VH-VL binders against q8ixk2r445to577. Designs and how they scored, part 345

Target 1, 133 residues: q8ixk2r445to577
Amino acid sequence: FFGMLQNKGLTDYCFDYNPPDENQIVGHQVILYLCHGMGQNQFFEYTSQKEIRYNTHQPEGCIAVEAGMDTLIMHLCEETAPENQKFILQEDGSLFHEQSKKCVQAARKESSDSFVPLLRDCTNSDHQKWFFK
Key: E = the ipSAE of ESMFold2; O = the ipSAE of OpenDDE; V2 = 0.75 times the mean of E and O plus 0.25 times the DockQ between their complexes.

## First folded at step 16 (VH-VL)

Design u68 (framework fv_zigakibart; at its last look DockQ between E and O 0.88; V2 from the best seeds 0.71)
Fold by ESMFold2, look of step 16:
Structure u68 (fold): chain C 133 residues (1-133), chain A 119 residues (1-119), chain B 107 residues (1-107)
Amino acid sequence: as target 1 above (133 residues)
Amino acid sequence: QVQLVQSGAEVKKPGASVKVSCKASGYTFTGYAMHWVRQAPGQGLEWMGYINPYSGKTKYNEKFKGKATMTSDTSASTAYMELSSLRSDDTAVYYCAREKYTEYYFDYWGQGTTVTVSS
Amino acid sequence: DIVMTQSPSTLSASVGDRVTITCRASQDISYYLAWYQQKPGKAPKLLISAASTLQSGVPSRFSGSGSGTEFTLTISSLQPDDFATYFCQQYHSYPYTFGQGTKLEIK
């Protein structure tokens, strides 16, 4: 799958990656932002290795969760996907992080009206359901 | 060169409607939310809401829900804000403002459109 | 709604003065605060975002500080071009809200 990764519950919002330093894309947090259809910062690919790739940049970025964290952070993709970069996009739309056994949820950043994807205990909430467009 | 150019001043009677336009240039129109802000004489600024030009989805300040209607025309790179059932206290300058990508603050503003409502 | 309270409402100052304008939020808004300058008959102009980030092209005599509920805008040495109205705006939660403004006058 590829394109805009959208949330079912938080409508009109997409995965977005807009690093402060365009020359250093590793180590910054993935956010949710209004879908805009331009590609680039909202273009992601779900691979056969169960990666979520930000592949409009060289070298390619892969979404990861660092040990003990709940935030989705950009790492460099590797030839063989590390365990912390593996997500299962299930038929019901849930996005399961294998290593942590948690699901990706749309959540408020700092109690504000801005949003980020975070790992949470898996539920049937529409805020844990995702699809590509 | 990012620019927001608004339609000209309007004088209306109570009960009428007015539609203010905001033509964008110098950037990809559908990539940025467009906000509307009003400034009444002798009063501060009030946020009215936004439109996402890509999806057409809107968010309104509850104070203006039912009063303001925000739309856009992507082929013309133009946002619109319509005020209905005008009253004298709708007299104000109305601004469009572009949301900075992913940052939410307003980096560019239109020149403002004065709407005067008088009998 | 988050209420933004500016102080003072009017400030009279001379060229060369150091001036400080304060802005208080009714609840914690972290760093989600912007400062704008507005001259008569003109649109607002963004000066500072994220409480302290100076925008490109804005003179370095402008600075911002604060977080949470207390914020300041400082002009270190006032210039003739700086006489205007200044306002803060929170963009933490909808509806976004503005302070009432501070009019900075010569003398």
Scores: ipSAE 0.734, ipTM 0.906, lowest interface PAE 1.2, mean pLDDT 93
Fold by OpenDDE, look of step 16:
Structure u68 (fold): chain C 133 residues (1-133), chain A 119 residues (1-119), chain B 107 residues (1-107)
Amino acid sequence: as target 1 above (133 residues)
Amino acid sequence: QVQLVQSGAEVKKPGASVKVSCKASGYTFTGYAMHWVRQAPGQGLEWMGYINPYSGKTKYNEKFKGKATMTSDTSASTAYMELSSLRSDDTAVYYCAREKYTEYYFDYWGQGTTVTVSS
Amino acid sequence: DIVMTQSPSTLSASVGDRVTITCRASQDISYYLAWYQQKPGKAPKLLISAASTLQSGVPSRFSGSGSGTEFTLTISSLQPDDFATYFCQQYHSYPYTFGQGTKLEIK
């Protein structure tokens, strides 16, 4: 699966990665932003290694969850996907992080009207449902 | 190189409708939300709402729900705002403004369209 | 809605003066505050974003500061081109709202 990763509950919002320096793509947080269909910052791929890859830059970036965190951070992809980069995109649209045993949920950023994907306990909320478009 | 060019001034009678256009150039039209802001004579700026040209999704200020309708034509890279049931207090300069990607403030503005409503 | 209150509404100053305009938010808006300059018959021009980030092409005599509920726009040494109306805007939450404006006129 590849393309824009769009949230079902938070209509019209997609995974978005826009690092301040395109030559230094790791270490920043993945956010949600209005889907625009241009690819680039909103183009992701779910791989057979259970990675969510950001494919617009080289070296390739993969979404990771750092210890003790509930945010999604861009790391470099590795030949063998590390445990903190493994996700399961379920048939029902839920995006499950294996290591934390939590689901990715579209959430409002604290004290703002912007949005981010956060790890939360898994529920049947549409805000935890995702699909590639 | 980014430009937003709006349609010309309009003079309407009460009860009429008017449709203002905002033609975008110098960037990918569908990649940025287009907002509308009005400025009544001697008044401040009022946010009216926005449209995502890619999806057509809109968000309106409650104050302008039922008054303003925002649309877009991707083939023409043009955003439209229609005002219905015009009243004298709808007299204002109307601006289209592009939202800065992922940052939400307005980095580019149209030149404004004056809409005058009078009997 | 978040109310943005600017002060003063009108400010008379001379070339070379240090000018400060204040914007107060009715609630905490963090740093989601922008400043615009508007001249008669023209559209607003973005000067500062994120409370203190000077936009490209804007003279360095302009600066912004503040967070939470209190914000200031400062012109260190007023130039003839700076006489205009200035607006603050919060983009913390919908609906976005603007200050009522500060008209900076020549003394």
Scores: ipSAE 0.587, ipTM 0.865, lowest interface PAE 0.8, mean pLDDT 94
ESMFold2 (binder alone), look of step 16: mean pLDDT 94; pTM 0.948

## First folded at step 17 (VH-VL)

Design t70 (framework fv_retifanlimab; at its last look DockQ between E and O 0.85; V2 from the best seeds 0.79)
Fold by ESMFold2, look of step 17:
Parts: structure tokens; C-alpha cells; sequence
Structure t70 (fold): chain C 133 residues (1-133), chain A 121 residues (1-121), chain B 111 residues (1-111)
């Protein structure tokens, strides 16, 4: 399960992580960016522990949502995945966050060309559907 | 210029299968979703499913999940839709349609000429 | 699945008249300020032709007499002054949620 994690609803948008410091990958927000597959910013691994790992860099990062928040941020991966780092990629394409019982949705930052994945109540919108390419 | 050319009409008996082809030209085949849509005589349009040729990512209407297989051959820029266990109500014109890329959306902007599939005993 | 209801089923008009076609969705097909409703024209023996994408954006080469409007659940296609080539069947189609669905069509015919 390795590649670009693409949104079904938006035209060619993928999960993207571009920390400002190559050696400090923790604490920044995951964004959505036009899919390009160049470099390392858009490659993630979906693991058997239900993690979404940014593992083209050491130490490895795992996407998390802190309690009460809706933003996807990078934490360090742990030997046993914490509950806030577990996402279920379901057969219908929904990306379900177990702890919060919410789904990952493509969101627009006000009326702009900037997009981010956020937790929202689950719907059948293609903006909540994801697949690896 | 974008062109989608489909295979010719088919006559089938109930219980058989049919495989319709759609050959694309005039654009980068692997960059755009390909859809299949059918229209029974005198009826409206019914979406069957779609495939992205780059990786064969496929999305189907649940009504067809057990009977439809959508595939591509990248070397010939051709999409295929196979419908099995045919019934008389499957008599329809079957269209392929490319989804063009627009700001934050896709839309079926180019269509094949259609393939009539007739199912009768 | 999202049901699209078009009205009227048939619209009998003369060339030069204004046509107003309605499409109502069983749930919202809008995401932020984008509405995932498309309109197609179909003439006998031909495949559908894209007229309007995303509720209000005219497809390339479509005459300016065609316009689309609406958001959420209620959408309209307007033909400001009918030409002889405009007598056809018109379908709305949502691309908000798979499975994608079409309305039942509005036939615009010459009176």
C-alpha cells in the first residue's frame, strides 16, 4: 500500500507533506497539492497497523489527529500505532478515523486554491473518497 | 482532436456475455478517467462505472458490481466493458465517455458513438 | 444514490422562445462554492453532448444562449432564444458522489 494518496472528488489533488526543515518533520499540517509524484512529498505508506506513514525520511512520520482537533498533523511513528494515528481505508474509498468516528474530507481554505484534508462527519461525497495511485 | 471509436453492434442471447471496446485517440489516454454509460431504447442514461487507465483504478455502480468488468489496454489506448449474464433488459446503447479535467471537477466531455447491444431469445 | 428529478418532461415551444429546464437533486451536490451538476444535450441517434459543467460553466463551443444556474439541490438550464438545432432532449447529471446519476430528461420539441 505505497504511493500517492489521491482524492476522488478534486481534479488531481493528493496528500502532500513539505516540512520546512528536512530534519524536523514533526508538528506540521498535511496539505493537499496537485499530484505530481516528483521528489518525496507525496509518497505515503498505508500499513497493516492502519497508519499513514511518511517513510521516505528518517525518523518516520505518521499522520495523527490530536484529541478535539480536525487537522491532520505529522507525529513520530511508534512501535504500536496510537489510536489517534489509525485510519481505516474502506472499500468505498472513505478514510475513517477510528478514534473520532469521522472521515477525512478534502477541504478548501476559504475561497482559495489552498486545500487540506480535515476530519468531518462522514458522507458519501467524492471529497471523502481516497485511493492510492 | 479527441476521438472515441467503439466496436460494432452485438446481438446476444440471454445468459451470454458481451465485451464492448472503445479506442481513444487525440489525447494522452492514461491521464483521463474513462466512463461507461448505457441508454435503453426510449429511456434515460445510466452510469455503469469508470476506470483510470494509468493504474486501472475502477469505480462501479453497485447495481452492476457482480456482472461488469471494466479494463484498459494502455498499449492500444483502448478501454473495454464486459457485461455478463445478459438479460433482455440489458438491451441498450453502451457509450464510453472521457472525463475532461476542469477546475476542481471532472466532466464527460467526449463520447464514443455508442454500441447497440441487443439481448433477445 | 442521488436522484435527479427533471421538469417538465416535455417542453413544446417555437423557435425564438425562451426555454427553462429544471433539475432537482435528492441531496445537495455542492462542495463549498462548487456545484457538481452537469447538463447534456442529446439528439436522436447521437451520443450526449456536454453543454454545462459545474452548474454554470459553458463547455467549449457551446453558444452563449445556453446558460446554467443553481446550487445545492435546485438547478436550471436556460436557452434564451431557441434555434432550430436546439430541439433535443436535455439531461442533468451529478458528479458529486458515485454512482453518478442522470435526470430523466426534458424533451424540448417544436410546437
Amino acid sequence: as target 1 above (133 residues)
Amino acid sequence: QVQLVQSGAEVKKPGASVKVSCKASGYTFTSYWMNWVRQAPGQGLEWIGEIHPSDSETWLDQKFKDRVTITVDKSTSTAYMELSSLRSEDTAVYYCAREGKYYLSYAMDYWGQGTLVTVSS
Amino acid sequence: EIVLTQSPATLSLSPGERATLSCRASQSVSWYDVSYMNWFQQKPGQPPKLLIHDASNRATGVPSRFSGSGSGTDFTLTISSLEPEDFAVYFCQQSYSTPYTFGGGTKVEIK
Scores: ipSAE 0.842, ipTM 0.931, lowest interface PAE 0.7, mean pLDDT 94
Fold by OpenDDE, look of step 17:
Structure t70 (fold): chain C 133 residues (1-133), chain A 121 residues (1-121), chain B 111 residues (1-111)
Amino acid sequence: as target 1 above (133 residues)
Amino acid sequence: QVQLVQSGAEVKKPGASVKVSCKASGYTFTSYWMNWVRQAPGQGLEWIGEIHPSDSETWLDQKFKDRVTITVDKSTSTAYMELSSLRSEDTAVYYCAREGKYYLSYAMDYWGQGTLVTVSS
Amino acid sequence: EIVLTQSPATLSLSPGERATLSCRASQSVSWYDVSYMNWFQQKPGQPPKLLIHDASNRATGVPSRFSGSGSGTDFTLTISSLEPEDFAVYFCQQSYSTPYTFGGGTKVEIK
């Protein structure tokens, strides 16, 4: 699967990654932004290694969850996907992070009109359902 | 103006299949989710599933997962709902309904006129 | 699935009276400041008509006498002053999670 990773519950919002330096794409947080289908910032790929890749630049980035965090951070992809980069996009649309045993949920950034994907306990909320467009 | 026009009434025997069509007009067909909802006589509304015409992304109620197929024909702006292995309890008016975009959510804002499907021996 | 319970099942009123319809969800259908509850009106032989979306927003063309309120699990549709054409069945519907579900409906009938 590849393309825009869109949230079902939060209408018209997609995974978005826009690092301040195009030559240094790792270490920043993935956010949610209105789906626009333009450029590389919203293009992701779900691989057979259960990675969510940001492969618009080389080397390729993979979404990871750092220890003790609930945010999605861009790391470099590895030959063998590390445990903190493994996600299961399930048939029901839920995006399950294997290591934390939590689901990716659209959330409002505190004191902001912005949104971010965060790890939360898995529920049946459409805000935890995702699909590629 | 947005219009959804459904195919005519159907009479089927148990075990048969039925395919209901919903032709959309007045809006960009590929930009909005299309839902299917049914209503048995004198009963409430039951959501069946939805499809996004752009890529045929589909969500179904688990109750119908093995018997319902929702498809679209983008060239004719038509959505289809096929229900197989029909039972008497499948007798209902079947509606297609577009989901409009509202704030941060969707809402079924335009509906077809409904298609009566009668299943009887 | 989220179960929606509407009450009363039947509401008998006269034109000009205020109608208050309740819809209770088995779990919260709100996400921050958004409540994913919709209301529909249905008349015999017709498809449902969207009245309210996101708990409190009137759909296009819906008269101001219709209003929605509530959050979390408890929602209300109010018709401030019933018109003859308002006698119908009203359904609540949640779009918080699939499968989308409808309440059993409240029939507003003329006394």
Scores: ipSAE 0.701, ipTM 0.903, lowest interface PAE 0.7, mean pLDDT 94
ESMFold2 (binder alone), look of step 17: mean pLDDT 94; pTM 0.956
OpenDDE, second read of step 17: ipSAE 0.013; ipTM 0.630

Design t72 (framework fv_retifanlimab; at its last look DockQ between E and O 0.91; V2 from the best seeds 0.86)
Fold by ESMFold2, look of step 17:
Structure t72 (fold): chain C 133 residues (1-133), chain A 121 residues (1-121), chain B 111 residues (1-111)
Amino acid sequence: as target 1 above (133 residues)
Amino acid sequence: QVQLVQSGAEVKKPGASVKVSCKASGYTFTSYWMNWVRQAPGQGLEWIGEIHPSDSETWLDQKFKDRVTITVDKSTSTAYMELSSLRSEDTAVYYCAREGKYYLSYAMDYWGQGTLVTVSS
Amino acid sequence: EIVLTQSPATLSLSPGERATLSCRASQSVSWYDVSYMHWFQQKPGQPPKLLIHDASNRATGVPSRFSGSGSGTDFTLTISSLEPEDFAVYFCQQSYSTPYTFGGGTKVEIK
């Protein structure tokens, strides 16, 4: 799949990556932002290795969750996808992180109107359902 | 001035198929989810599924997965729902409904007039 | 799937009386402070009409005598003083999880 990765539960919110330094894309958090399709911040590729790739930079970025954490951050892609970079987009729309055995959920940042994807225990909520647009 | 105008009533035999149309006007068709909901005579409402016209992303109640096809024609701003292998219990009024956009949610704010589908031998 | 149970099934009242309609969900339909529960009115021969979205927000053009409340699993629609045009069937509907589901309805009828 190619394009914007949209949340089913929220009104028009998509994965967005906007690192403060365009020349250093590693180590920053993926956020949710209103889907707009402008620029390259919302363009992702879901690969046969179950990676979610940010292909606007060389070398390419892949979304990962570090051990013991729940935040989605950008790592460099590797030739063989590491386990912490593998996500299964299931038929029911859930986005399952194999290593942690948790699902990606739209979450509200504390005390804000800002939203981020986080790992949470899997539920049936539409906030844990995603599709490419 | 949002309007959803559905095709006319249908009478079908068991085992046949029916395709109901829903023509939208007064808003940007490709920006809003379109739902299909049915209501058997004297009964409650049953959600069938929805489609986003921009990319044809579709979500269905599993109860209908094998028998329902939901499609759109962007050039005519028209949504379609086709139900196959009709049975007598499929006799119902079929509605299309647009989901409006609200803060952090969607809600079915505009409905078509309904299409009565009667399945009888 | 999420089952919505409405009570009572029938509410027999006179114009001017207060109507209180209940909808209970088989699991929470709330995400943070947002509750994904909606209320519809349906009159004979007509499609449903959206009254309340997200538990408590009146839809455009809905009179102030209609109000909604609740969170989690328990929700209420209140009609503060019934008008003749309010005698209808009322449905709750959740959009927290596909498949979306409706309650069985509460018929508000003239006593």
Scores: ipSAE 0.817, ipTM 0.925, lowest interface PAE 0.8, mean pLDDT 93
Fold by OpenDDE, look of step 17:
Structure t72 (fold): chain C 133 residues (1-133), chain A 121 residues (1-121), chain B 111 residues (1-111)
Amino acid sequence: as target 1 above (133 residues)
Amino acid sequence: QVQLVQSGAEVKKPGASVKVSCKASGYTFTSYWMNWVRQAPGQGLEWIGEIHPSDSETWLDQKFKDRVTITVDKSTSTAYMELSSLRSEDTAVYYCAREGKYYLSYAMDYWGQGTLVTVSS
Amino acid sequence: EIVLTQSPATLSLSPGERATLSCRASQSVSWYDVSYMHWFQQKPGQPPKLLIHDASNRATGVPSRFSGSGSGTDFTLTISSLEPEDFAVYFCQQSYSTPYTFGGGTKVEIK
C-alpha cells in the first residue's frame, strides 16, 4: 500500500511530514494535514516489514514510536525493522502499533486547530481507521 | 443542483441477485463518498456500505460483506450496489446517498429517490 | 456497532406545539468538540432528508424552528413550533464509527 494515508473519521486529513531540512528528514513529528496529494509530504508506503515509510528521499525514513511517547516520529529505516517501527494496518482500517499495543488515532492538538496522529487505546472510532488513497 | 437518480423497482426470487444503480449529477462525482442504505417496509434505516468513486475505496457492514458489491462507473457518474443470494428479508427500498463534506465530518446530504427490491417466491 | 435508541417511539402533538426528540447512543459519538450525530426527516414515500448534522448544525434550507443539541451519548432534536409539514418520522444517525447506524425513529404525528 502506498500514497496518502487518510483518516476515516477526520474528514480529508492525511499523514503529513515536512521536515525543516530536506537533507535531514529524521527526528521530527508526523502530523495530520488536509489531503492535497501534491508534493512528497503526504506520500507514504506500508511495507511487508510492517513499516510506514517516507521514501521521498534517501536514506529512507520510517515512522517510529519512541519509548514513553505517543507521537509518531520519523527515524531512519533499517534493514530489519525495529520493534518500535512495526505497525499493522488491519482489515478494519485500524493502524496498530505492535510494541505499544495501541492504535494510531487522529487527535487534536491542545488549544490548536492542528491535528496529529497519536497512539491511543484501541477503539472502534473511525478516527482510528486509516486507508491509503 | 445535486441529483441522485436510481434505477427502477426490481422483483427477484430467492437466491437471485439484484444490481441497483444510482446516477449522480450536479457535483463532482469523484469527490464525495457514496453510501447505500436500505429500509424494509415499515422499518428503520440500515446502512449497507459506502464507496469513494475516485479510487473505489469501500467500507461495508460486515453483515453484507459476503453478499454485497459496491462499484462505480466514473465515466457515467454512476454508483452500483449488487446484492446476491437474495432472501425475503432483503425486501426493502434501497437508497444511495452522497456524503457532504463538512469541517471535520461527513453527512448524507443528498439521497436518491429509492429503489424497491422485492424478493418473493 | 453503536446502537442508537430514540424516544419516544411516537410523539402526538398539535401544530404550534414544541417537539422534543431524544437519541441515545450506546457509546460516545463525540470526538473532542465534534459530535458525529445527525438527524433526518422522512415522509411517506420519500427518502430521508438531512436536517441536522454534527449534533447542532442545520443543513441547508432547514427552517430555524429545527435545532439540535447534545454531546457524548445524549442528543436532542427540537422543533420549536410544529408546522403541518413537520409531521413525519425522524431518525438519528451516527457517523462516529462504521458501520454507520440509525436510530429506530420517532414518529411525530398530529394529535
Scores: ipSAE 0.858, ipTM 0.942, lowest interface PAE 0.6, mean pLDDT 95
ESMFold2 (binder alone), look of step 17: mean pLDDT 94; pTM 0.956
OpenDDE, second read of step 17: ipSAE 0.800; ipTM 0.925

Design t73 (framework fv_retifanlimab; at its last fold request DockQ between E and O 0.90; V2 from the best seeds 0.89)
Fold by ESMFold2, fold request of step 18:
Structure t73 (fold): chain C 133 residues (1-133), chain A 121 residues (1-121), chain B 111 residues (1-111)
Amino acid sequence: as target 1 above (133 residues)
Amino acid sequence: QVQLVQSGAEVKKPGASVKVSCKASGYTFTSYWMNWVRQAPGQGLEWIGEIHPSDSETWLDQKFKDRVTITVDKSTSTAYMELSSLRSEDTAVYYCAREGKYYLSYAMDYWGQGTLVTVSS
Amino acid sequence: EIVLTQSPATLSLSPGERATLSCRASQSVSWYDLSYMHWFQQKPGQPPKLLIHDASNRATGVPSRFSGSGSGTDFTLTISSLEPEDFAVYFCQQSYSTPYTFGGGTKVEIK
C-alpha cells in the first residue's frame, strides 16, 4: 500500500510529517494535516514488515510508538522491523499497533485546531479508520 | 449548481443483476464521496456504501459486500452501483447522494432523484 | 452497527404547533465537541433533503424554525411553529461509524 494515509472521519485529513530540518528526520511527531499531496510530507508506504515508512527521503523513516507513550514518532527504519514499528491495517480500516494492542485515532491537540494521530483503545469510530489514497 | 441525475426505472427477475448510474454535474466530481442509499416502498432508508471517485476507495455495509459493486467513470463524472443475485426484498428506490464537506465532518447534502428497481417473477 | 431509534413514530399536530422529534443512538456518536448526527426531511415521491448536519447546524436554505440539539446518544429536532409544508417524514442519520445508519423515521402529519 502506498500514498497518502487518510482518516475516514475527518474531512480531508492525512498523515503528515514535517521535520524542521530535512536532514534530521528522527524524533519528531507525525501530525494530521489537510490532504494536498504536494512535496514530501504526506507520502507513506505500508511495507510487508507492517511498517509505515516515510520513504521520500533517505535514510527512510519508520513510524514508531515508544513504550508507555501514545504519540507516533519518526524513527530510522531497520533491516528487521522492531516491534514498536509494527502496525496492522485491518479490513475494517482500523490501524492496529501490535505491541500496545491499541488503535491509531485522529485526536485534537488540546483545544487547538491542530490534529495528531494517537494510540487509543480500539473503537468502531471512523476516527480510527484509515486508508491509502 | 450541483445535480445528480440517475438512470431510469428497471424491472428485473430474481437472480438477475441491475446497474444504476448517477451522473454528477456542477462540482468537482473527484473531490467528494458518493453514497448509495436505498428505500423499500413505504420503508426507511438503508445505506449501501460509498466511493471516493479520485481513487475508487470504497466502503460498503457488510450485508451487501458479496453482491454490490460500486464504481465510477471519471471521464463522464458518473457513479455506478451494481447489485447482483436480486431477490424480491431488493425492490426499492436506489439513491445516489454526494457527501458535502463540513467542519471535520461529511454530510449527504445532494441526492439524485432515485431509481426504482422492481424485482418480480 | 449503530442503531438509531426515533420517537414517536407518528406525531399528529396542527399548523402553528411546536414539533419535538427524538433520536436515540445505541452508542455515542460524538467526537470531542462534534456530534455526527444529521436530520433529513422526506416528502412522498421525493429524495431526502438535508435539514441539520452535525446535530445543530442548519443546512443552506433551511428555515430558522428548524433547530437541532443534543450530543452523545440523545438528539432532538425541533420545529418551532409548523408550516403546511413541514408535514413530512423526518429521519436521523449517523456518520460516526460505517456502516452509516438511519433511524426509522417520525411522520409528522396534520391533525
Scores: ipSAE 0.844, ipTM 0.932, lowest interface PAE 0.6, mean pLDDT 94
Fold by OpenDDE, fold request of step 18:
Parts: C-alpha cells; structure tokens; sequence
Structure t73 (fold): chain C 133 residues (1-133), chain A 121 residues (1-121), chain B 111 residues (1-111)
C-alpha cells in the first residue's frame, strides 16, 4: 500500500511529514494535516517488513516509536526493520504498533488546533482506523 | 440542488441477487462518500456500507462482507449496491445517502428516494 | 458495534408542546469536544432527513425549534414547540465507530 495515509474518524486528515531540512529527514515528529495530495510530505508506503516508509527521500525514512514515547518519529530505514518500526495495518483499518501493543490514534494537541498520531490503547474508535488514499 | 435518484422496486426469489443503482447530480460525485442504508418494513435503519467514488475505498458492516458489493461509475455519477444470496430478511427499502462534510466529521445529508426490494418464494 | 437506545418509543403530544427525545449510546461517541451523534426525521413513505449533526448543529434549512444537546453517551433532541409537520419518527445515529448504527427511533404522534 502507498499514498496518503488517511484517518477514518478525523475527516480528511492524513499523515504528514515535513522535515525542516530535506537533507536531514530524521528525528522529527509525524503530524496530521489535511489531505491535499500535493508534494511529497503526505506520501507513505506500507512495506512487506511492516514499515511505514517515507520513501520520497534518500536515504529513506521509516516511522518509529522511541522507548517510553507515544509519538511517531522519523528514523532511517534499516535493512532489517527494527521492532520499534513495525506496524500492522489490520483488516478493520486499525494501525497496530507491535512493540508497544498499542494502536495509532488521531489526537488533538493540547490547547491547539493541530493534530498528531499518537499511540493509545486499542479501541473501536474510527480515529484509530486508517486507509491509504 | 443535490439529488439522488434510485432505481425502481425489485422482486426477487431467495438465493438471487439484486443490484440497486443511485444516480447522483447537483454536486461533485467524486468528492463525497456514498452510503447504503436499508430499512425493513416497520423497522429501523441499518447501515450497510459506504464507498468513496474517487478511488472506490469501501467500508462495510462485516455482517454483509460476503454478500454485498458496492461500486461506482464515475462517468455516470452512479453508485451501485449489489446484494447476493438474498433471503426473506433482506426485504427492505434500500437507500443511498451522501455524506456531507463538516469540520471534522461526515453526516448523511442527502438521501435517495429509496428502492423497495422484496424477497419472497 | 455501538448500540443506540432511544426513549421513549412513542411520544404523544399536541401542537405547541415541547418534545424531548433521548438517545443513549452503549459507549461514548465523543472525541474531545466533538460528538459523533446525528439526528434524523422520517415521515411515512419518505427517506430520513438530517436534522442535527455532531450532537448540536442544525442542518441547513432546519427550523430553530429543533435543537440537539449532549456528549459522551447521552444525547437529546428537543423540539421547543411542535408544529403539525413535526409529527414523525426520529432516529439518532452514531458515526464514531464503524459500523455506523442507528437508534430504534422515537415516534412523535399527535395526542
């Protein structure tokens, strides 16, 4: 699967990554932004290694969850996907992070009009369901 | 002047299939989700599924996953709902309904006139 | 799936009276300050008509006598003063979780 990764519950919002330096793409948080289909900031690929890959840049980035965190951070992809970069996009649309045993949920930032994907306990909320557009 | 015009009433035997159409006009067909909802005589409403016409992304109630196929024809702005292996319990009025866009949600704001599907031996 | 329970099943009132309809969800359908609950009106032989979206927002063209309130699991549709054309069946519906589900409906009938 590839394209925009759109949330079911948070209408018309997609994974978005816009590093401040295009030559250094790792270390920043993935956010949610209105799906626009323009540029490369919303293009992701779900790979056979269960990575969510930011493959419009070289070297390629892969979404990871750092120890003790609930945010999605861009890391470099590795030849063998590390455990903290493995996600399962399930049949019901839920996006499951294997290592943490949590689901990716569309969330609102504190006192903000911005949104981010965060790891949360898995529920039946459509805010935890995602599809490629 | 959004309008959803559905195909006419159907009478089917158990085990047969039915395909209901819903022609949309008055808005950009490929920009809005289209839902299918049914209502058995004298009963409440039951959501079947939805499709986004731009890429045919589809969500179904799992109870219908093996029997329902929702499709669209973008060239004619028409959505279709096909239900196979019909049972008497499938007798109902079937509606198509467009989901309008709001700030962070959708809601079914325009409905077709409904299509009665009668399943009987 | 999320089960929606509407009460009462039937509400008998006269024109000019206030109608209060309840919809209770088996679990919360709210996400922060947004509630994914909607209300529909249905008359015999017609499709449902959207009245309220997201718990408290009147759909386009809906008279001001209709209002919605609530959050979490408990929601209310209020008709401040019933008009003759308001006697119909009203359904609540949640879009918080697929599959979307509807309540069993409340019939508002003339006394």
Amino acid sequence: as target 1 above (133 residues)
Amino acid sequence: QVQLVQSGAEVKKPGASVKVSCKASGYTFTSYWMNWVRQAPGQGLEWIGEIHPSDSETWLDQKFKDRVTITVDKSTSTAYMELSSLRSEDTAVYYCAREGKYYLSYAMDYWGQGTLVTVSS
Amino acid sequence: EIVLTQSPATLSLSPGERATLSCRASQSVSWYDLSYMHWFQQKPGQPPKLLIHDASNRATGVPSRFSGSGSGTDFTLTISSLEPEDFAVYFCQQSYSTPYTFGGGTKVEIK
Scores: ipSAE 0.933, ipTM 0.962, lowest interface PAE 0.4, mean pLDDT 96
ESMFold2, look of step 17: ipSAE 0.834; ipTM 0.930
ESMFold2 (binder alone), look of step 17: mean pLDDT 94; pTM 0.953
OpenDDE, look of step 17: ipSAE 0.872; ipTM 0.944
OpenDDE, second read of step 17: ipSAE 0.870; ipTM 0.943
ESMFold2, fold request of step 18: ipSAE 0.839, 0.824; ipTM 0.931, 0.928
ESMFold2 (binder alone), fold request of step 18: mean pLDDT 94, 94, 94; pTM 0.956, 0.957, 0.957
OpenDDE, fold request of step 18: ipSAE 0.933, 0.932; ipTM 0.962, 0.962

